# VHH binders against Actin-related protein 2/3 complex subunit 2A (ARPC2A), part 20

Target 1, 318 residues: Actin-related protein 2/3 complex subunit 2A (ARPC2A), of Arabidopsis thaliana (Mouse-ear cress) (q8lgi3)
Amino acid sequence: MILLQSHSRFLLQTLLTRAQNLDKAVELDYQWIEFDDVRYHVQVTMKNPNLLLLSVSLPNPPPEAMSFDGLPLGAIEAIKTTYGTGFQILDPPRDGFSLTLKLNFSKVRPDEELLTKLASIREVVMGAPLKIIFKHLASRTVAPELDRLVAIMHRPNETFFLVPQADKVTVAFPMRFKDSVDTILATSFLKEFVEARRAAALNTAPSCSWSPTAPQELEGAPKETLSANAGFVTFVIFPRHVEGKKLDRTVWNLSTFHAYVSYHVKFSEGFMHTRMRRRVESMIQALDQAKPLEKTRSMNNKSFKRLGLNEVNHTNSK
Below, E stands for the ipSAE of ESMFold2; O stands for the ipSAE of OpenDDE; V2 stands for 0.75 times the mean of E and O plus 0.25 times the DockQ between their complexes.

## First folded at step 8 (VHH; framework vhh_7nfr_2)

Design G3 (from F3 with D104Y; at its last look DockQ between E and O 0.01; V2 from the best seeds 0.00; counts 0 for: pae O 6.1 > 2, grease 24.7 > 24.2, SAP .722 > .668, placed apart)
Fold by OpenDDE, look of step 8:
Structure G3 (fold): chain B 318 residues (1-318), chain A 121 residues (1-121)
Amino acid sequence: as target 1 above (318 residues)
Amino acid sequence: QVQLQESGGGLVQPGGSLRLSCAASGFTFSRYWMSWVRQAPGEGREWVSSISGSGGSTYYADSVKGRFTIARDNVKNTLYLLMDSLKSDDTAVYYCTTKIREGYFIYMDVWGQGTQVTVSS
C-alpha cells in the first residue's frame, strides 16, 4: 500500500526550519492552502519567539457529516493524546480557523518526531471520529451518542459511512469520480482490489466488498449521499483489527482509502496515456516507412546561385 | 414540542448593558450548538454569536467581539447573551436559534420569536 504521506510536507519543513533557528529573532507569518481546502497559518512573533501558533482551517462538513463543537468528534481528545502537555488549544481558535494550537518551545524541545506529528494535525483531527468508534469496538461497545448510521467527512463534500455495532463496524465508501474515464478505471481497480484482498485476507485484513449499489446497511441515508458512480466499497472491521497498535493503522488506512484509490486511478490513467502515445508514434513510424520511396527523380541541380549580398558595395567609390 | 423563547430585551442608552435569555424546551439542549442572530429594521439577519453544546467554544461576529458574551446553562436549558457597551447599531430584534437533528441527516431550524433591543439616547 503506497504510504501516502501522512503529513503536510510544507508544514513540516516550516516547523523544522523554525526549530533549527529558535535563537533567531525571526517573525513568522505564513498562510497557505493545501489539498482538500485545508488552510494553515503559522505565526511566531518577536515578542514571544518561543511561541508558535498553528491554525488550521478544515473544510465545512456536509450536512450528513457529524460535527461536534465545531470539530470532528473526538478531535480535542485526539490532539491531547497525540501531542501531550506541550500544546495548548486556543479557544476560540483564531478567526477563520477551526483549530489553533499553541506550541511553547521553551517547554517542549521540538524533535523531528514531534514536529512530524504536528505536521499531521489534519489527519489527527480528521481521523478522530474513527478513532473513537474503533476504541469502542476494541472494547466491544458502541458509543452511546452515536447514531446507527454515522457519516464522516474525509474529503470536501464527501463522506463515508459507518455502522457501529458492538461486535463489528461496517464502513462503506461511496466512490465518486468526476471524469468518466476515471470512473471506469476506478471501478476496475476497485473490483481488482477487492479480489486481491479476498485472496490475501485469508489471514488478518478486514474483509471488503464492492457493489454498484448502496449496501443495505446504509438504508435511511439521504439519496443524495448515496450516489456513487464507481460503486461502493464496504469494509467490515472487527475488534481484532483495532486491537492495540492496529487501531491507528486501521484508522489511517480507512481515512486515506479514497486518496489511495484516486492515486492509483491517476497512475493508471497516466500509464494508458503513455501507452497510447507510444502506439500513435509507432503508427506514424509505420506510415512513414510505408511511404513509397518516391523515386528521387534526379531533378537537375539548377544551381540556384546564391546571389551573394557582397556585390552591392563596390560601385559608389568613383 | 421544540421551542425557543427569548427574553431580556428592552430600551437602553448607549453604553448600557443588557442580558438576553433564551429558554429552550423540547430537545436535549446540551447536545446542540446555539446561536444568536439579530435583525435590524430594514436589514437582513446578522449572525451575532454561537456557542457549542458544552459551552467550551464560543464565536462572535466582529461587530460585537469584546462587547458581547455568549453563555449557556445546560442545567437550566438556557442560552444567554451578555451585551455590554451597547451602541445604536446594536438595535435589532435578537433571535435565539439552533439546528436540531430530526432524523438521518435531517436538520430542522428552530427559531424563537425574538426580543427587541433598542439602543437610544
Scores: ipSAE 0.019, ipTM 0.327, lowest interface PAE 6.1, mean pLDDT 85
Fold by ESMFold2, look of step 8:
Structure G3 (fold): chain B 318 residues (1-318), chain A 121 residues (1-121)
Amino acid sequence: as target 1 above (318 residues)
Amino acid sequence: QVQLQESGGGLVQPGGSLRLSCAASGFTFSRYWMSWVRQAPGEGREWVSSISGSGGSTYYADSVKGRFTIARDNVKNTLYLLMDSLKSDDTAVYYCTTKIREGYFIYMDVWGQGTQVTVSS
């Protein structure tokens, strides 16, 4: 198991608060939406205070995505291997949800590690198809019923594609951003990202490339999913990248790639806005002939040049 | 019940040849990729070769390319490894293996018992 640092913080706080107060009989019935369109429901009744129901509703998968009964390929195995004993998967799940887990805190002593894993349930479920594909790659095989082109949707408008082969898996990300500033910043970042990886010339990370147009490997994908205004990023994953403990790391890196780029775009926008405001303030201060002017230290003088993949958040939480 | 049974191992001299067989039962053999994996004494497992369900695609580790040939017979449900120009480095227990789908959400690793190949002079 690798800890996923993009867990639901509200779910974690809710679980921690409940686990720290098991001696108190409390009614909980929380429903909320996170990550745009993922719905969560936590329910505890006073009648059975050691039982907690956790339900998750995933976004409707696009037609090209692999799913069954509202869950991605391999989701049940991923839940069983991640969480182990002490829960029950309800079949059917609660009405309106893709998945319901019933937790009995009397059977399993909750610790922070388990609660953090539970707060990452979205990532566990939605990463399951990647794990299946890469387990087969590690064995130099292909899962027998996969289409040539496999779509993965972790967020609306963040569909990416895999082309599984026995000796490699090609992964392609159509990159789309909402406005022209974001698009310019993302395109610049992605070009530097690719160049930095090429300059590193190591086999420890998958090679990647950027193109303004869809790579040939995406032939046959629905045209709507290929809409990209910041180009296409392609990674080539070989068995060495998914053997042993590297499997979970590679799944994590690919699952979080779009979020990683989006984070840097948002940071760059904030830096630009802050710098523009400070330049206006500095100009106003310089035009004030009645006051001495002091040189101000800018907190926002940072370089965005030559950013690499290892800027993705992979730090373990203690 | 799903089973894989290897046979055909033995003692051979360097430069010799050997054919391994793997009899498969309990699943639709022609749907699944099959692999050979070997393990030398005191070492980890090393992937040797893989073949697609139809037999149309084959892959080999660099250490065996040009010397080993993987094949399958989907009528007899049998996987083969034809080993030529054997070297002492090829001494290992050879396993056939696959990943089969049990229901929609579970993939299961299936391994045979292994067959010993010993290359010595």
Scores: ipSAE 0.190, ipTM 0.683, lowest interface PAE 5.6, mean pLDDT 78
ESMFold2 (binder alone), look of step 8: mean pLDDT 89; pTM 0.904

Design G4 (from F3 with G56D A61D; at its last look DockQ between E and O 0.02; V2 from the best seeds 0.00; counts 0 for: pae E 8.1 > 2, placed apart)
Fold by OpenDDE, look of step 8:
Structure G4 (fold): chain B 318 residues (1-318), chain A 121 residues (1-121)
Amino acid sequence: as target 1 above (318 residues)
Amino acid sequence: QVQLQESGGGLVQPGGSLRLSCAASGFTFSRYWMSWVRQAPGEGREWVSSISGSGDSTYYDDSVKGRFTIARDNVKNTLYLLMDSLKSDDTAVYYCTTKIREGDFIYMDVWGQGTQVTVSS
């Protein structure tokens, strides 16, 4: 599974640039919006050149999704665990943002690994609920505060579902695409994906399945949340998939699964378009070649000899 | 203070039985899943069994299934592990463990000190 580096490339580049130029008294004030309506704000002041403020605005969770104080469940803990003591969470966050982190470069060496982690802040925050559930799964327990069915937002107004049990966690993704072509491509891709995984799963990867209808495990979910024009993908996660270092990997894979699918769908679409264009071009070329060489009938320029008017004048003089 | 304390370990012959107990204090015992984990010498910790807060659901590792029984008394705040048909491979330090919520979905792992179980002829 080509782990699409799900970190913000722009954020990473910004952070790397800053880390390389720590001695330069340059103010930074960058705001941008990324995919899925996530907004970033990076600030560095001249007064405190070693302090970087990273603010993140996350989409509002839908009613079915579990949230605490505007963040996904367990987000604060996930941040603390991931980034350690070199980071401070500002409470309250900056106006208009869900989260503001303060990084002190004097306390933390800004190596590429750390900066890459920081650039993955969205995934860390959004994956926090999964991390909680899978930590319990790893110990063959269930968190008492969790419902039978847990909805997690992965995109604006889109949730995927977890059914946590002590011996397994079922993860179900309703797959939705706006474009009809994308829907078809996605459906095809997902079917192939599942088949490929089954073939590979002879080893250690979680099993996955595809269905055009919601799995039975999602019974009780709001009907509006179960619309999926590209069907449902279901993973079954076992404790062996979340042991030790595997936990974070599994969280990452699931948290980025939709993005992964979307990327491949887009790529496929682009490829198809390019191929179609080439075909059309080839056809046009063929047609142009088939055009009969219009025999340039050398229109013999019959030089219409302009009968010069000059002949009239000579007669009168004798 | 949150505390787990194991007891009941000892030396037993192969085929023998032991009953482990874990006394819990400092938290709402009935709310949380409880687990037994063991660690053999030179090996990592391995999960043995888990039980739901209510006691309605129990889970076992395949290595102990049919031989071990996990139970709990929520009135006494005590977790039990009944171990029958003990084998030499069951020799380990047995730990009682749980995850308790401290706040805002922060979970803390709680472990006892462990109790030694030795199965030897």
Scores: ipSAE 0.785, ipTM 0.936, lowest interface PAE 0.6, mean pLDDT 88
Fold by ESMFold2, look of step 8:
Structure G4 (fold): chain B 318 residues (1-318), chain A 121 residues (1-121)
Amino acid sequence: as target 1 above (318 residues)
Amino acid sequence: QVQLQESGGGLVQPGGSLRLSCAASGFTFSRYWMSWVRQAPGEGREWVSSISGSGDSTYYDDSVKGRFTIARDNVKNTLYLLMDSLKSDDTAVYYCTTKIREGDFIYMDVWGQGTQVTVSS
């Protein structure tokens, strides 16, 4: 199930194609922009055909995000932990980029799993503070930025916040959508999402809540970063949620939460358009069947109201 | 030696102007975001403004928007805060600050000693 995609499709295809064709001497110089304003540059020269340079330029974060040399706090550790050996991080990076990795395919040929993780380099780097804070929570050690607000920004509309404490981490999502229909759908979805988790009484899942106003944990953040029209979702993360293999799952789920909600808003919007189409078809059918009796139905306004309500109840829904 | 030194503070009447400077040394200034933070008497430290390494992106707290301007000169390795329309609520010690990558996973907070700004009639 590919509900959410977090990697660069073009980067993955480029890496896979290169890894499968190392015996061919080629000259590659691809530069492109994805994910709002993330710039990628892939270089391969005929002089060094087994070497691939991957450069990434990250968007400028808000000031409360821990970003000080163009890379978030813990980005280098996250890269080394995630990708292992077979690369070199250039210092300085290629001119105009925040990060440059030098991949040497002649030493070891990475499998598709590793190449897929490399195509997710944006998410690895941008989520590094989250992973570091959760590692400390899992090990019960003093987290960086204890009792401080930490911002995680994937894109302008995907910023979320952490407040690390010794025994828990509070994670808050300001939810923002473009128009009033999306906002209504998102708000309805979020309220149902929270209630379904509470009704299930899941002790193994992080508790969550929804509020129309910013929670107190976000006090002190710049008001521009708190722009929300679909409310705020808050999760509370305890050590049990980030122990062992659960660390990566929890990081993934939180990092993709806004995309998850956006997907369901898009799905619900498509269903609304389908229901509107079927509503028009039902009205046309009812009007054609009642055409010889329009004078009698026109004299009874309540019969049209009853027919309209009954047709709505038979309309398909998600 | 990594160092930040503020200057340009002083006593100013309400509605007046000041320019704060922060001289940086011992690191590659143009790589790092720089911030101004202030601390009023009896209060905690509060963020005022930040600027990207290139200077292309600037951010301000709502209380100073339209009155303060952050700038940097990457040739002189100097950060500035141009303060106009000063109010008594702007009275504070002003610090410049950043975080510098020291190793693979080691980061160092760098703060200046601060410069006093006093707005009184």
Scores: ipSAE 0.012, ipTM 0.343, lowest interface PAE 8.1, mean pLDDT 76
ESMFold2 (binder alone), look of step 8: mean pLDDT 89; pTM 0.896

Design G5 (at its last look DockQ between E and O 0.81; V2 from the best seeds 0.00; counts 0 for: pae O 7.5 > 2)
Fold by OpenDDE, look of step 8:
Structure G5 (fold): chain B 318 residues (1-318), chain A 122 residues (1-122)
Amino acid sequence: as target 1 above (318 residues)
Amino acid sequence: QVQLQESGGGLVQPGGSLRLSCAASGFTFSRYWMSWVRQAPGEGREWVSSISGSGGSTYYADSVKGRFTIARDNVKNTLYLLMDSLKSDDTAVYYCTTKIREGDYFIYMDVWGQGTQVTVSS
């Protein structure tokens, strides 16, 4: 399983560097944009060198996605559970951001584990709705606040769907690709993926299926959200898949599923291109070899006598 | 104060029937799913049954399907478990449980009763 990076590397590096240099009175003011239009802002002031402010800007959820106060459902709980009491959530967040966390290094020992968790803030927040739903599933319940059909944003302007029930949760991914080649590759990959999982189903892993059309469970969803040129992938999650430590793993797997597919599609595309290039090169070579040995007509060796520069020196001695 | 209190446990012969009750207080009972969980001696907790807030949806573990019936009275704030055709393997402490929302950000706390002992023995 291609270990999709679960955290921002740049954020982690920034945090690690800061943690190693706590004694240095250095101001930090870093703002950057990562994939999927997520913005980070890290600030440390000279006045309070032990206080780090981390601000995160998340993409706006589409209308179909459930959100609360600009954050995914359960985001605050997820933050509190993940990071504990050593973090303060600022309300309101910094201007232009969805979330601002205050870390006090005087109260919290900044070990690598904690900083890695902090660098995973996007995943923690974005995965929060799934975590809630699966916590209920683990207890064979459904959150009372949830509708029959729940849409969760995993990418800008893209949602996947959950149908939470007490005994199972159906998770449906509309698979959309912009490029026609990618669409074909994705479709093929997904079909193979599903088949491979079925074959391996001796395993405790959730079952999955692929369909070119929206599954019936998505009835009632907005029509615009049910278009998928690479079809729909559906997982059925049971309580056994979210028991104990499996919960977080399942949340991660589902949250990164589209990225996983996209990665493989890109890889396949690259491979195809390389193979095509090799084929073309081979063809060219073959063509070059097929060129009839033009009979080296004995071009007469007109020995261009290199007029040796040596002759000029003699004349001046008179 | 949020509280769940189980009752109705006891000694019963194999093939017998028992009715468990769980009295709920301190929260809006009808809003929340309710569940029965049991724990046999030396074993972990096992989910038995769940019921939706309205009572319209019920779910059962395979081990109790066809034998147990979960029900609720939202007027009385009481959860029930009707247990028929009891077996020795049903011997356990039975707990009533729910998840209650705390605050505005979908924080849930687990609520458990003290449990009631069910013993199935000849």
Scores: ipSAE 0.014, ipTM 0.355, lowest interface PAE 7.5, mean pLDDT 84
Fold by ESMFold2, look of step 8:
Structure G5 (fold): chain B 318 residues (1-318), chain A 122 residues (1-122)
Amino acid sequence: as target 1 above (318 residues)
Amino acid sequence: QVQLQESGGGLVQPGGSLRLSCAASGFTFSRYWMSWVRQAPGEGREWVSSISGSGGSTYYADSVKGRFTIARDNVKNTLYLLMDSLKSDDTAVYYCTTKIREGDYFIYMDVWGQGTQVTVSS
């Protein structure tokens, strides 16, 4: 598991501040973009200070992605079940947005828990198709509207695919990274990740595999969406993985898998850079120890002595 | 009015056979997967079998494979479960169930019948 950001901090702060100052007539018109290329708009007018409009624009899905009115499949139900009463979904949403919610603070005074859930609206809507697919898997059925191959896109080049069947769902991630160093690190990490899960031999965890080429299950996907330079990771999800409380955990783990890999790659790059800096510093320290005496500072009373390394003062180094 | 109504249960000797029926009304039966689920006394619900809308794909729990057959008649809007080689641990209330799409919002409603009792004598 990875502790990844589950909400927009700016959206949460804005909602909390507004909820704590309902007696003030204010004019708010905030637009911003989060890391995931999602555009937010919060609007409050002085004419209707108890009404807050929250609009969200999601990235354009690829043609193979299942969507309805510009939202992922099942998003409307997910919003209704997550936020309950006191919220109205505008139809149509404001121009240029995929979704607009109208919150009337006169009808409900939301607590911090609900406001945190509102700040997680991206996660709620992006996870909705997975929830539909996995709820049907738990019942050993398939929703009749689904194609054989269902695409989920949360960012460009981070589309992944589901192949729903009544007894299993195959989930395939084409892994793509911009930088050749990132690609090498990601490929190494993914191979170790798969081996570590296999070695653990836990019956409760979904099986996974890695392949340098697209798995057979992705037959029919557009060629550009199958472009991967770090291979393909495939999970097989059975009904036991999505029963009860496991449903939300499985949705979360799959929705955040690419971010998890990317985080580990960036962390590994940091280790490499740090090791190079330490090697350079050690070389500089060895050269300084060959110099004559110098004034010793009491605060930094550290003395370096000549290292017994013939390699440091080799002919090609000086 | 969406409705599922089971029938065909009863008392049977071990090794015997029964055929359960589930009459469906109020929705387009042929579009939806149908399932049988059973509940033994004092136990939770256990999935038994599922069949696709066309009838072309069928799935069974390991405990009933080779003994039970799921089928459907899309003209009569009826789901069937043919149970052979019955044994005491098949004793349960059997329900037919499905998930029906409501409108254009991709909201799925779970629909259950009232159940039919199957008792296999010890």
Scores: ipSAE 0.458, ipTM 0.825, lowest interface PAE 2.9, mean pLDDT 79
ESMFold2 (binder alone), look of step 8: mean pLDDT 87; pTM 0.881

## First folded at step 9 (VHH; framework vhh_7nfr_2)

Design H1 (from F3 with S30D A61D; at its last look DockQ between E and O 0.01; V2 from the best seeds 0.00; counts 0 for: pae E 18.6 > 2, placed apart)
Fold by ESMFold2, look of step 9:
Structure H1 (fold): chain B 318 residues (1-318), chain A 121 residues (1-121)
Amino acid sequence: as target 1 above (318 residues)
Amino acid sequence: QVQLQESGGGLVQPGGSLRLSCAASGFTFDRYWMSWVRQAPGEGREWVSSISGSGGSTYYDDSVKGRFTIARDNVKNTLYLLMDSLKSDDTAVYYCTTKIREGDFIYMDVWGQGTQVTVSS
């Protein structure tokens, strides 16, 4: 099992340091990119040291994604709900960015929980459409985009789709991998993943299916967004799956599904690459030892060979 | 309650053959990928082979391709590794392993106790 972290560590450290030193006049102008898909800009000026500008540039949305000035559906509401008072959303954002927040630390002194939520701004924004649609499913009210195809993009080339209906939401993942080994491993994993869930017959977990071709629910999507070489995984989400505390868990699980599959594919490749490197290293060592060296004796039975002695995990099982 | 138990290891001469077995219990065997992983003395774990739940897809490390065959019997809930043309580099403890589902997108790693394969005169 992999545990994915949801916040920017550098942004959190920057916010913590600023919040702990509000009485100091300082000039900050930090710009950086994380995970090759999100650009951050933090600005603090000497003139207004209690004001911090946080700007975020998100990946370019696909044409089918619903956005307001480069933000996903429901992002503004999610920001207001999550962070409360003490901020202003600038309109327009700073040039070159999708979103700019002006944080006034003199009005609201942030605690660690709020700072952590601020450092998770990417996840708050990108998860907003799922959460909005699933809230309506849970309350059995009319969802935004009822019977319409809603595109969700978390990373470039990882777009997935929702089709909200009165009593369910269908979620479809076109699975695409760059090379043929990854595609083969992913396809095999996905088929077994789906079959394992079907066989378990768990009424509390969302049902899912795999198909080599796009499901009917994706009619109307641009063909380029349906580019998949590892097939399509479809989940059906009913109100019981998103009631109460399950809402955030379901949003998280769906938002991270592609990363979960990719992790398992790379885990399998990691064993292959490690063995190839070790085989080459062993051959080099054997050639060096094949010189005319004196024979040496070995003692028998010095150690356990059993896996299950869990002192530490030192290798690629992470 | 989930258990994997390897057997069939032993001492064999170079060029010899051996069949490893892994008995599985406590889970729906035919729904999960199974893998063989080996650990030579003083080395880390290394993947050997994997097979899909149905048995329709098999994969091998390059060092064992053409010599080893992975198979499964979903009636007996048993995984096999047929090893031919064994050489000293194949000396290791062999483990069967799988990942079983415990919840939505949550899997538990399951390992057997291992069986020793020794290739020497």
Scores: ipSAE 0.000, ipTM 0.121, lowest interface PAE 18.6, mean pLDDT 73
Fold by OpenDDE, look of step 9:
Structure H1 (fold): chain B 318 residues (1-318), chain A 121 residues (1-121)
Amino acid sequence: as target 1 above (318 residues)
Amino acid sequence: QVQLQESGGGLVQPGGSLRLSCAASGFTFDRYWMSWVRQAPGEGREWVSSISGSGGSTYYDDSVKGRFTIARDNVKNTLYLLMDSLKSDDTAVYYCTTKIREGDFIYMDVWGQGTQVTVSS
């Protein structure tokens, strides 16, 4: 499983660079958007070079998703648990952002581990509901607020669903692609993915299935959310999958599943394009080679010198 | 103050029966799932049984299925574990436990002090 880096590379690089240059009174003001429409804003002022503000704009949760103060359920606690006392959550967040964190480098040593965690802020926040559900699963219970169908949106049009029970959690991913080719590739990939997992099924991994139609567990979900042109992937998570350190891994794997699939689809598409291009080039080369060498028939204009008839006459006389 | 208090443990012969009770206080009892967990000497904690807030759903570990019955009285704020056909392997400290929400979706684990169950001939 290609371990998709769980953190923003650009954010991490920005943070690392800042940490290395703490003594330099350089103002920092960077804003960018990640591929999944998450906007980051990093600010450091000359007046307070040890203070870093990280603002994050998350996609608005759909109405079916439970949110608190514009954040996923449990997000604040997840942040506090992950980053500890060295971070302050600003309330309200900066204008236009869902979350603003204040870091004081004078209080916290900015080591690579801390900065990597910070660069994973999206995953920490978006994974918070999953973490709650799986913590309950680990204890064979269900959270009162999360005892029904739970929708989680990591990206626009990438909502997935959880059905929490005491003995298992069903996780269903509607798979949607905009491009028809991508849809075909994705469908093929997902089928293979499920088969490969079944074959490898070390008794330790969650089972997964693929279906062209919504699983029964999603009965009651809004109809608009149940459209999936590349089908549905369903995972069944058991308590054994979320014990101890496995919990975070499971949260991560599920949180990044869409990205994982998208990555492979894009890769496959790129590969196909490259292969096609090579084939076309090869064909062109073959055609060029097949062009008959027009033998420049140098028409040697053999100028037939008409040998003039004149020499006959002279021999008559003696 | 949130509190769980177990009772009903004791010494029993193999094949005997016990009824454990857990008195809950300081929280809305009927809202939360409740569980029994046991710990044998020298072993880790193992889940035994869970029951939903309403009591409508019950779950059991395979080792106790058919022998143990979890129940609750939401009027009395009490959790029960009926243990029948007790075996020596059931010897453990039995704990009542739950997860309670403390503001902003923070969940706290609550544990009782436990009650000793000893199954011996």
Scores: ipSAE 0.863, ipTM 0.965, lowest interface PAE 0.5, mean pLDDT 88
ESMFold2 (binder alone), look of step 9: mean pLDDT 88; pTM 0.888

